# Ledger of designs, part 9: VHH binders against EARP-interacting protein 1 (eipr-1)

Target 1, 362 residues: EARP-interacting protein 1 (eipr-1), of Caenorhabditis elegans (q9u1q0)
Amino acid sequence: MSECLMFGMDCEARCMTSMTADEENICFLVGTNNIKNDKNQVNKLFMDPEASRLMSKTFRHPAGEVRAIAAHPTKSTILATCTADFSSLGGTHSITIWNIEEDKRTLETVSRLPTEQVMSCLEWEPNSMKCAAMTPFRPEIQLLNMENGPEIVQNLKIPLENEEDEMFSATWSPHHDGNMLGVTGGRTAWCIDCRTDNEYLKIRDAHIHRTISMDFNPNLQHVIATCGDDGYVRIWDTRSTSSALTSLHPHAHWVWSVRFHPVHDQLLLTGGSDASVVLSCAQSVSSEQQIEFRDDEEEEEDDDLVEKLQDGQLERIDEHEDSVYACAWSSADPWTFASLSYDGRMIVSNVSRKHKYALMQL

## First folded at step 25 (VHH)

Design x5 (from u4 with V29F G33A)
Fold by OpenDDE, fold request of step 28:
Structure x5 (fold): chain B 362 residues (1-362), chain A 122 residues (1-122)
Amino acid sequence: as target 1 above (362 residues)
Amino acid sequence: EVQLLESGGGLVQPGGSLRLSCAASGFTFSKYAMSWVRQAPGKGPEWVSGISGSGGSTYYADSVKGRFTISRDNSKNTLYLQMNSLRAEDTAVYYCAKGHRYEFLKGYFDYRGQGTLVTVSS
């Protein structure tokens, strides 16, 4: 049984990110989303390697609810949040950059961009000072320069199929030098070139209902994964989108998050409204597709046939009691991942030794 | 500027009734679904009820179904929640929110009020 560490926050939460700037320590940032404005906080969760315990540092978030959270790519003391402050009539929304004051257990405002609508997605491009921000209520993605505070530099129009359709996610491609954005809205997934504002890819009806999230294969430029209300994860070849390469059914309800493993693109992590986290294998459409060199040579029974991982569910975490809204791979350890459920429960898990060895063809 | 203001909360005995109101301004009220959300002491927020922009469709949490009635008057930009057969477990701060249950499940409302306290106690 893969060691699972649990931490319960006394506050609802829906957004989480790996602290990408820290490659030495397993660390995650969680933003809370409670209706009581003054109770909201950012939690820095980190693993104590000596004690094999999950530790937490809590920082008050004075700008109300955290609707999205992003870590600075290179500075471990800087984070950004999409805020919803309802302390006043009408509410106040923003994208805010914070400095983490560890000694004071507070967040200091570095810069703030007021926004008219509540933003629910904030994605920091890993190799630049660019962010993508999105609100469900507008068919657009805002590109921001974060260098001197959040500044909108571009608005990407998203051609939603229906007026009633909502935006759900934006995700940076690890390819194309930070110029490609994956977007989901309604039942559709897009890849948009930010330089030209051109649609690079459109997958209509990627899912039977809402297409909620997507991710890019880290190794294959033409492979993406989508998830949605139908409980499916579908993997697509962007060169031919008439049909999915493969479909996995890891969840019995809405899938809120799908994440490729950053190195082993056979592995996908998903979280869903069925309160489960699933580690799936998609070996058949991964970069490690063993070219069966059918060399006719003789079946020497070499006993050590490392059981090739098959497509499907490898592991399931059922220790959550509420909808899992976020999953993330650790930036410090590729075999560690975290999941966050609505009730504020965070689980840090490891890929089982069995599967690890199978993947490493050790 | 979008504003939502709840009223009608108070102390009521078990089995009693209460009617909440929410005054809305700053947007075309009739075009948007509205919801009531509540938070009980020591518990997380709970979606209670929703109503479509036109008022033609109403939705209820299982916990309040048959006891609560959501309605709206678009001419007055007002949302209502009639609460009957109140129970101790209904004690909570009740919030008016712009949006439907789906927005709640997604983890966001774009706007909500300051809330009104409902206490059910003998």
Scores: ipSAE 0.328, ipTM 0.740, lowest interface PAE 1.5, mean pLDDT 92
Fold by OpenDDE, look of step 27:
Structure x5 (fold): chain B 362 residues (1-362), chain A 122 residues (1-122)
Amino acid sequence: as target 1 above (362 residues)
Amino acid sequence: EVQLLESGGGLVQPGGSLRLSCAASGFTFSKYAMSWVRQAPGKGPEWVSGISGSGGSTYYADSVKGRFTISRDNSKNTLYLQMNSLRAEDTAVYYCAKGHRYEFLKGYFDYRGQGTLVTVSS
């Protein structure tokens, strides 16, 4: 049984990120989304390696609701949030960079960019000072330079199929030197080259219903995964998008997040509104596709048939009691991942030894 | 500036009725779906009802279905919630919000009012 550690926050939460700057410690940042502005906070959750316990440090977030959170790629004391403050009659929104004051248990504002609309996605490019920000309410992605504070440097127009369609996600490709974004909106997934603003890829009706999230295969440049409210995860070859390479059905309801394993691209982590987290295998479309060279030669009965991982569900976490909005692999340990449900429950889990072994023998 | 102002809240007995109103300004009201959400004491926010921009489609949470009716008057930039057969569990602060249920599920609304308190008590 994969060891699961649980932590319950006092507030609702929907956004989480791994602290990429800390390669030694398993650490995640969670932003709360409580209707009471003054109760919102950022929680730093980290695993005590000696005690095998999940520890938390709470920081007041004075800018209201945390709608998105991103960790600085190289500085462990810096984070950015998309904020929503409803203390006024309408609400004010911003992208804010914070310095973590651990001793004071507060966040200090480093810089702030007011935004016209609430941003619900903030993705920091791992190798640069670039961020992508997305609002559900506009068919645009804002590219920001974060070096001297949030500054909009580019607006990417997303050609939504319908005017009423919503934007759902933006994610950086680990490929293309930080110049490619995956975007989902309506029922469609896009890959957009930020340099040219050109659509590199368009997958219409990627899902029967809404396409909610996507991710890039870390090893294969032409492979992406999408998930949607139909409960499916579909993996695509960007070179031919007429049909998916494979379809997995890990959830009984909406899938809010899909994430490839950072190294073993056979593994996909998903969270859904069915309150479950699923570890799926897509070996058949991974970089480690064992070309079954049917060498017709001799049936040596070598009994050690290393059970090849098959496509499908490997593990399911059912300990959440509410919709899982976020999941993330640890930057410090590739076999550790976290999930966050709406009620503020965070679960840190490990890939089972069985599956780890199966993958390593491949 | 977008503004949403709720009104109509108050004290009502179980089984009673109440009508909430939301006055909207600062945006083209008819182009956007609108929702009512509520937060009860000690509970998280709950989506209650939604209505399309044109008013042609209405949506309800299971907890209020058959009892509550959402409507809108686009000529007056006003959203309504008729609440019938009120129960103690309906006690909450009710908020008017710009957007549909899906916005609530995705990341909550970009704009909402300050809320109006509805108390259902004998």
Scores: ipSAE 0.367, ipTM 0.754, lowest interface PAE 1.5, mean pLDDT 92
Fold by OpenDDE, fold request of step 28:
Structure x5 (fold): chain B 362 residues (1-362), chain A 122 residues (1-122)
Amino acid sequence: as target 1 above (362 residues)
Amino acid sequence: EVQLLESGGGLVQPGGSLRLSCAASGFTFSKYAMSWVRQAPGKGPEWVSGISGSGGSTYYADSVKGRFTISRDNSKNTLYLQMNSLRAEDTAVYYCAKGHRYEFLKGYFDYRGQGTLVTVSS
């Protein structure tokens, strides 16, 4: 079992992101979501390289519940949150950009956009000042320019199949120059071109129950993964969506997060309501598989000595005691990932040496 | 503007009863499921009960089944929680929330009240 580090926060939490701007340190930001408005905070969790220990710095979040959190792509001192503030009658919601005052242990408001509804998804495009924000309660994605404060620049209408359907996620494609969003709602997954507002892809009934999350293969432009309440992860070829390329069943209950490894697209990280985190392999539908087929056709190289990973579960983290709401790969170390459960437990794990070696030889 | 205002909390002896009310405004009340959520001292939030928009379906946490009854009057835009056979462990701030249990699990409540304190003590 790969060594995992644990940290328990004193508050419930549902959102986490890697600090993308920090390429040297393993660092994650967590927003808490407690019903008691004034208890909420942002936690910066980071690996102490000297102590090999997970450390935490806590910052009060004065705008109530953190419903979503996003890190600035290039500035490690800037973050954005979707807020639900119920300190007043009726409550107030916003997308707020904060400056982290590390020495003061405070968050300073840089700019704030009030929102009519609470946003539950905030995704910062890694290579720009664009964000996608989503609320479960409206069939739309808001695109924001974050350069001079959150500003709505576009509303993407999502054609939900049923009026009662809810929105669940928005995720930026690493392809298409930051102009493609993966969106899930109801039982459907979409790819939406933000430039044209056109539906690039639609997968109806991607899952038997709700389609909760999706991600893009970092290496293959035509491959996406979805997860849902049916416990499955399904990988799709966007060129033909009549059936999934493959289906994995890593969880016994709802799967709420799926993330491709940023480099080794054989690996998928998932978290679910069964309180587990699973590292799965989908070698058969990965970019490495395609390379092997090409190489085998050209060079009879003795493939016999390379241990090939098989599709399915590679590793499972069972140390969570509550539903896992978020998982993320480290931006600083591609072999490190984090998971967050409802009870505020953060676990930072490493891909096992065995699997790392297997992948590196592929 | 959406508003949810809880009332009816107070001090009650074990075995006693209390009825909570939640006055809703600013949205079409009958179209939305409603929930009661509570948070006890030193504990995390707990979903207590839910009711469909029409009131036709009711749901309860195991901890309160048989003791609590959720109801609503859509003509009055009011949600109720009848609490019987109260126990010390029922001591908590009780919140009215717009949404069902699933929204609670996902953390999607877009609106909730400020809460009303229920203290069960001898």
Scores: ipSAE 0.660, ipTM 0.862, lowest interface PAE 0.9, mean pLDDT 93

Design x5 (from u4 with V29F G33A)
Fold by ESMFold2, fold request of step 28:
Parts: sequence; C-alpha cells; structure tokens
Structure x5 (fold): chain B 362 residues (1-362), chain A 122 residues (1-122)
Amino acid sequence: as target 1 above (362 residues)
Amino acid sequence: EVQLLESGGGLVQPGGSLRLSCAASGFTFSKYAMSWVRQAPGKGPEWVSGISGSGGSTYYADSVKGRFTISRDNSKNTLYLQMNSLRAEDTAVYYCAKGHRYEFLKGYFDYRGQGTLVTVSS
C-alpha cells in the first residue's frame, strides 16, 4: 500500500538521520562503514518536490567510518559524525563537526574532538547545542556542548544491572526543555534528568534480553515506546513502570529502531532484523481523538466507510533484503519516512492514502 | 584497547586449503560473538561466517557453506576459519570482526582487524 523509492549504496551502512534544519525539502543523510578509509562517504538523499524522484549526492568522509551521524538543528549545511579510523594501532577516532561543501562533494572539518574509543551513538538535542554520545561497552553518556566545537561538559553514569551488559541507544525527550535523556542498555530503559546528574526513572526488563531503542511520545510527556530483541514494541507510562500500557509484536526478529510519528502519536515506525519496516498503530494509548469518515467521494465506490484505526500493524514494507538498522520520519513532510538496511539499501516511503485520510479527518 | 590481528593468508591454488587465525585482545573474548568478513577487489564487504561466544552456534553465508568451518579457542583468545576447496571467487582480504556479547547477530560488529589477504590463483 505504501509508495516506495529506493537507493542502493555499494557498501554497508548503519546510521541515518533526517536533515532536521531543512523543513522545506525531504532530505536524509546516510553514513558508510567501509573498511577502506578513503572510500567512506555521507550520502545526501533528497526528493524533487515536483517529480517524486529520489536523488542523491555523495560527499567524501575523510575520517574513516561513519559510526553515527547527527544533523545540526538549525543549519542545513552542518552535520556531526562519530568517526572511526583503524589504519593505526588503537585507531584514530573522533566526534567531528563538518561543513558540507556542495561544489567539491566533500565534508570540511569545522571542529573535532578526538576520542579514545569509537563512539557509536550521537544525538543532537533538536532545540539547542547539546549533544549526547556513547559507546556500547562503557556504562556512561557523554554530554557535549557543540557551540564552540564538541566539548564534553558532563558524564552521566548509567547503572547497568549486569556488569557485562551493553548500551544501545540514547534519545532526547521533546519535553522538559531539552533536559531529559532516554537511554537503553541491557534489558532496561532509563529516563534521566541531566540537571540532577543521577536521578533516573527505570523500566526494568522491558524486553527479554535486550532493550535496543526507545522514543518519547511527542504529545504525552509520560509515555515512551521501547523495542527489543523479542520482536516487540512496548508502550509505557513512566509514572507506573511495573507493566506496559500495551504491547505490539510487529517483527519476527530483533527490533533495532522505534520512532513515534512527530505529530500523530498513535503511529510508530519500526525496523528489524526480519528485513521489514512496520508502521504500527497504538491508538488506545495515544493522545489523538478518534477520527470519523462518512464517504470518500474520490475513492472506491464500494468503500463507503473506513474503519477507525485500531492497535496493531497498519503497513509493512518488505522491500529490504537485510536487517533494517535505522528508521526516521522526514522533518519536511509528516507522511514521509525512510529506512536503511545493513546492505546499504535506503528506502523512502509514504503513509498510504487510506491511513493518511483516517488521520486527517477529510 | 580492542585489538584483532588476522593471520594465515597467502597464495593458494584452486581446490587448496588455508586456515586463518585472529588473535584477540583488549576484551573478554569468550563473552562475544565473532565473525569473518571478506572484501574482494572492486566489491563491497561480504559477511562470511559467525560464531557465538561459547562456540556452540555457528553460521555461514550460502557461498561458503560446506567448505568453510569457523571455530574458536577461548583459552587462547583466538578465532579460526578453516577454508577448504578454495575457488578463485574466494580471493579477498579477510577480516576478523568483534560482534555482540555471547550470541551471533548477523551483520552486527563494532570493531574489525586490518585483514589478511587470501589469493586463489593458478
């Protein structure tokens, strides 16, 4: 049912972001993981708004592999990456802010923070120069001020239940004025108020072995979604964490990414190791009022009524052939989303017209 | 510091055999899944084989199944790839990769070695 456009890269890629500063054009950034340092790149994928055609521009990434990528919140020519260069013993790694040089098709260094370890998560708070970075094998989050280049200003320790558990993700809450960070590691999700340094709310055993990602409901400050290695997506009220508000089972394998729709919080976008992308509905725990239809005069004659959206799968995209590691909603068009699989396939998709109408009440 | 050192590559005739080794240090080897990844000249990387932290589960790409055998010796912190019935198409740089804790997850890794070249040619 969904409309899909595809772009294939010649190498592995695991990280993707929307270009948050560009609210006019559908645009996504993807970074590569090529072992050969001089072959790494950031691909800018964008759509011609008139032609429904997916276009790409390739920019050299001269600092090795792109292990994480984050878009500057207000400048569409600035991005940051976590870099990994293994050409020397121990490696040369960094968090680097780049300026996009369109003419040269390269990234020019604006500023760089060398790191001892490869950082594999980089999350730019959308309304500030705050950024969070982490590595899977240390139970801590580095908080950075990006204003004058990447500068570590705080280290948050994460109390992993088992010493050998790994960290998976970090996500800024859209609530609390950029002061709350969601973190996943081991089987647990945390909501951490960065102002208090060690005050946290914990959702233990959110998934059977691994809680891989989480996201905050954009409209309900106490509601989050988690995903994990059991194929489930669970919705939680952070004020009552002993049981989930609801559970959805969109995948037959590990779920790597879960994202609420930025406006219609009943919609959840997920991608998993079953090579699928699923658009799910959690209407029962959403903020949005029920939508009603009488008729669609410009659609099928025999389909006079559209059922109200119910919890469960709305759409499934099976056009990937490998694990889907990243999903993102567009910053420019609320009905467009993208997904990235391990083999470097990028798919840009739209919410089907049927479901779009149900949500818009036309 | 994580370090993965591949060895055992070389020149071999079609139908021959090689055994690759990867010496691991800087992490608790027995607690991590490991894999082999290869990259042929002019081609993208290809996952070859994976093994759980205990060595109890092994996984193979279709292109090598039946010919290659992955193993590990956790007392020596060493990963192995026994490569039999080699073909010209197996010519590549072979990389050792550190995967997820305890169990193999296809395609997941956070560190790779520098690689060892295997050339299959008459």
Scores: ipSAE 0.000, ipTM 0.354, lowest interface PAE 12.2, mean pLDDT 83
Fold by ESMFold2, look of step 27:
Structure x5 (fold): chain B 362 residues (1-362), chain A 122 residues (1-122)
Amino acid sequence: as target 1 above (362 residues)
Amino acid sequence: EVQLLESGGGLVQPGGSLRLSCAASGFTFSKYAMSWVRQAPGKGPEWVSGISGSGGSTYYADSVKGRFTISRDNSKNTLYLQMNSLRAEDTAVYYCAKGHRYEFLKGYFDYRGQGTLVTVSS
């Protein structure tokens, strides 16, 4: 990468999201994991266009630790968190919808749903008021309607095969009108229709011990990526799940996050416990496998290989010093992404100009 | 149901020693990292020490490094904290905390016990 911008928080942090409702400004939200409950914050991180610097605004999070964070899909002043507060026996935990109060630099409660356990995943469906929430300790996903505050409307039970298996992640499919949820647990990835609680798609043994995360190809309805504790990222055709379409090995340790680029689906962003962030190319299984030519135009055969990126690692960011738990593409600029390590370091990066030009055919 | 029961607290003179125990049940103990967290009356909690699921890796806050030793006995589902060279600032309720499966994460836990009080005074 030719350009990386860094921001450091003074405590641990594990969750980050893009501010999806803001399509004009590069902006990310990061929640802290401070054991001192009254010291927790949500940091709004944004680019200062005049100085080309990463800037922050800090908002108090008065409900303890932020264990998951989700941005409202259409209102840039609304966000939701999964909260953990251990100041009393048994803890006080919740899923809470907040309004960002810019003047007071705090989050004001809009509505709250108490939970018995700490929830570790919160995924707001980008086109609706539906959210999925889960804890790793129960083989279920709670589906929430967020319209009038968080309200549990359905529990999806996940048939984990072993007693000691854990749930890891949930993510929404962009192809099924908000009705399909990708779920990982144990060694398996699931694609589940939320309306019928039906197991339409199952990828068994996707990773050696743990399938930690997954994402849906934004352009190819039947293509998904998974990542796991074996350091691999695997790409699958859901219509033929006996073997992966391809396997990439970007990390030397657990891979915690995998995200397709929102447009150029040959690009995959991953972060892991080896303290690295990798931008990988899966050109061979992408929607952009071939370069279209017109007969009445001269072909540029000398640049065909340059125009076709090869499978494998394109870029690696080594500036983190702790496990990278979250990666996100910007909702405002398709070439900007962010990564967060547990020590509270956030890095905002751009796809290098060389690779950007190869993808845009400039 | 996860249960963590701390014991072994009490009154001790400065420079003295004390050993805390935490009996764990309701989960496969050996597969989870464990921590000790303390909280002095009227103050915020402080992470003290952590240990990997196998017991092979141990971690300490700077304030206790060299004086405290964390250990575990996976056959008895018990976590220990040996506290030596105790100081007045070590006075706190000490909590056993269940952390992440297989991997140690400083300060991360999903359950904690009721705690046991340690008082260091003359």
Scores: ipSAE 0.474, ipTM 0.799, lowest interface PAE 3.0, mean pLDDT 87
Fold by ESMFold2, look of step 25:
Structure x5 (fold): chain B 362 residues (1-362), chain A 122 residues (1-122)
Amino acid sequence: as target 1 above (362 residues)
Amino acid sequence: EVQLLESGGGLVQPGGSLRLSCAASGFTFSKYAMSWVRQAPGKGPEWVSGISGSGGSTYYADSVKGRFTISRDNSKNTLYLQMNSLRAEDTAVYYCAKGHRYEFLKGYFDYRGQGTLVTVSS
């Protein structure tokens, strides 16, 4: 059973990210969706190691709602948001880079790109100043250079199968030198090479009606996970997409987020509209299993063999009361993760000691 | 281009009724949840009511529950708000708002109209 720490905001929120640049301290950023324009915030949620408790600092977000949030890859005082301000007809929207102003408890504008439509996705490539942005209204991903403020440098067209399909998510691959983007829309997941001619690989019909999110296996360059409105998580080999390698059914409703553990790729973190967070194991298709399949060396069995984790649910967190839209692993501690539900409840959890021990022995 | 045009506002005495309409165009109306949002003079916006794309589920702020009724006619691309037992504190500009596709999220919208003024006074 995992240990959980909770923090409640009194405002709706949908987006969360880890503080990527801070590998020493457990820290997460959450942006609000308050219809009252002047009440929007970015909350910095962090652990006080001396007190072993969850702390928060609230920073005013003076540009309306936070529709997406991304942490600067190397500077812990810089973040970007997709902003929405509906105080005027048609709205005033942007992609804005902010500096955290600790003394005033506000965000200071560093640079801003006005946008015609609200952007709902902002994904900073972790090793560069490249960023992907998406609006729900166009089958297109805008690639940005963030070095001197947000600048659109390329538009990737997404070949939706039906005009009524919606785009859901974008995720950078860790395996392609910052040149491969995973994208979900309709019932399909795409892996798109940003360098040449909008080339793509697709997994058709990954879920019954909607393929909502995806993630790349950190250790196996051809393995991805998808999640959807059928409550399933499916793991795929991109070289052979006719059927999933395995399917897990962690949720009773829509799954909004799926994240591989950044090191132990048998672990998958999911959150859904059944108000639950599930830590699942896909041992059978992990990099550890791939090593055990290889017959390149014969060695004696070790009498200290620890029982391997089995495919299926490891832990379930039922402390949310609303749809869980975002889950993230900590960038500072590999066993810590956070989840966010729409009602503004944030939960920070740890992988239980039993499962940590089993994984460390492998 | 998405367009939302509200109508039906006006001056009414306390205890009276009004029916607001919102004509929608530029999107597949039946696929989206819709909301009414209001803003009183000198105050921030307040979510009032919402309805699912099919019209099968309706939602209300506590301040209006039992007095207001949201409905939609997907064949006419029109959203309605029937406002009964009006009070002075209901005085506001009322905006039609296009919500999320597939689910209702309170206070969440991507477009709103220009609004129609409702004034409740003696």
Scores: ipSAE 0.493, ipTM 0.811, lowest interface PAE 2.9, mean pLDDT 87

Design x5 (from u4 with V29F G33A)
Fold by ESMFold2, fold request of step 28:
Structure x5 (fold): chain B 362 residues (1-362), chain A 122 residues (1-122)
Amino acid sequence: as target 1 above (362 residues)
Amino acid sequence: EVQLLESGGGLVQPGGSLRLSCAASGFTFSKYAMSWVRQAPGKGPEWVSGISGSGGSTYYADSVKGRFTISRDNSKNTLYLQMNSLRAEDTAVYYCAKGHRYEFLKGYFDYRGQGTLVTVSS
C-alpha cells in the first residue's frame, strides 16, 4: 500500500517549505507561479490527524509570483517570499515579509524590500533572523537581517569559475552557529563563513556540468551531499575533497533537490526532472552503525530480508508527472516528507513501515 | 542588459494572418527557452506558446493549437510567431518572454518585452 497523499493546484508551482515553527502539526507552504499576478497564492497544506487526509488553506499572494518561500523560524503566522511581477517593463520584484491572515485568507504585508532582479532563493537561518537570498544571474549572496524587515547587511561574492555560470542554491549549515552557508553554482559547491567573506572549502566539478543543490549532514560536521545534472548524489568529506566518499545514482535526469533526513543521516531525499522522488540510503558514510543480524531463528512480521540497510535506493515515488523541484522533510513528524512538481502536484509521503522499523532499531 | 523587442503587430481581419518577430539581445539566445505571452484588453495575461533553446521542442496553449506556429532563428537571435486563422478573441498585446535556461517551463520567465498590439476586427 503506497503511503502518499496528493494535492493539485490549478497552476504551476516551484517552491515549497515546511512550516518550521509548527512542531505539532504536519504542515507545508507552497507558492504559485501564475502569470496572472492577482491569482497567485500561498497554499498551507496540512494533515488532518483524524482522517489521515491532506487538507489545504489558500491565501492570496498579492505581489505576483512566488519565486521562493521561507517560513519564519519561531512564528507560524509569518513567512517571507521572493516576489515577481512582470506587469511593467523591467518588472517589480521584492523580498516581502507577510503575516498570514487566517480569517481573510490573505497575506498582509509586514515589510518589503524591492529588488532589481527576481530572487530565486530565500533561506531563513533556523536559529536567527538572518536570511540568505540570491538570484541565478549574479555571483553573489545577499545576507539579510529580517528583524525589522528585510535589510541587506552583507553581500557575499561567489567566485564562479566561468562568466556564464549561474547560481543554483544556498543552504545554512547546522554546525556553525548560523555562520556558514553552503552555496552551489556552476559545477562547484562552496562552504563559506559569512563572518570573514572567505571561502572555507570548494568542491570543484562535483557534477558534470551543474551542481544544483547541496545539504549538510545534520550529525557529521564535515559531511555534505551534492546533486546535479548528471542524476547523481555525491557525499563529500569537506576536509578531503579530491573524491567523493560515495556516489549514488537515483535519477535518470537532473536532480534539483537533495535533503538529509534531519535525524537519520543515512537517509537522503531527492527529486528530479525524471518526475521521481527517491529516498536513498548512504549507510556507509553515516553517523549510525550498520544494523546487525537479529534473531535469525525468530518469526518476524516482515518476511522481507531487506531490514539491513544498504547504500542505494530504498524507495521511489513515481506519482509525479512533471519535474520535481522541491522536497522537504516535515518539521513535525520525522517520517513524513513532501514533494512538489512544476505542474502544481504536491505529494505528501511517509517512509515505509519496513524502513522506518529498520531505522528505529539503530 | 536583456532586451526583447517585438514587432509585426497590426490590424487584421478575421481569418487573416500575421507574423510576429522578437529581436533578442543581452544574453546567449540559443541557451534559453522562449515564450509568447498575450494580454487581451481588460483581461489578465495568457501564455500562448513556447520553444526550447535549440528549437527542437514547441508548445502551444489549447486556444491557439493548430493555428499558431512558434519558431526561432538562433543565428539572428530572433523569435517568431506565425499566427493564422485569426479570430476576434486573439486581439491582444503580444509579448516576447525569456524563459528558463535549461528547460522549457510553461509560463515561467524572467524578462518580458514591451509587446506589440494585434487587433483582429472587421
Scores: ipSAE 0.539, ipTM 0.829, lowest interface PAE 2.4, mean pLDDT 87

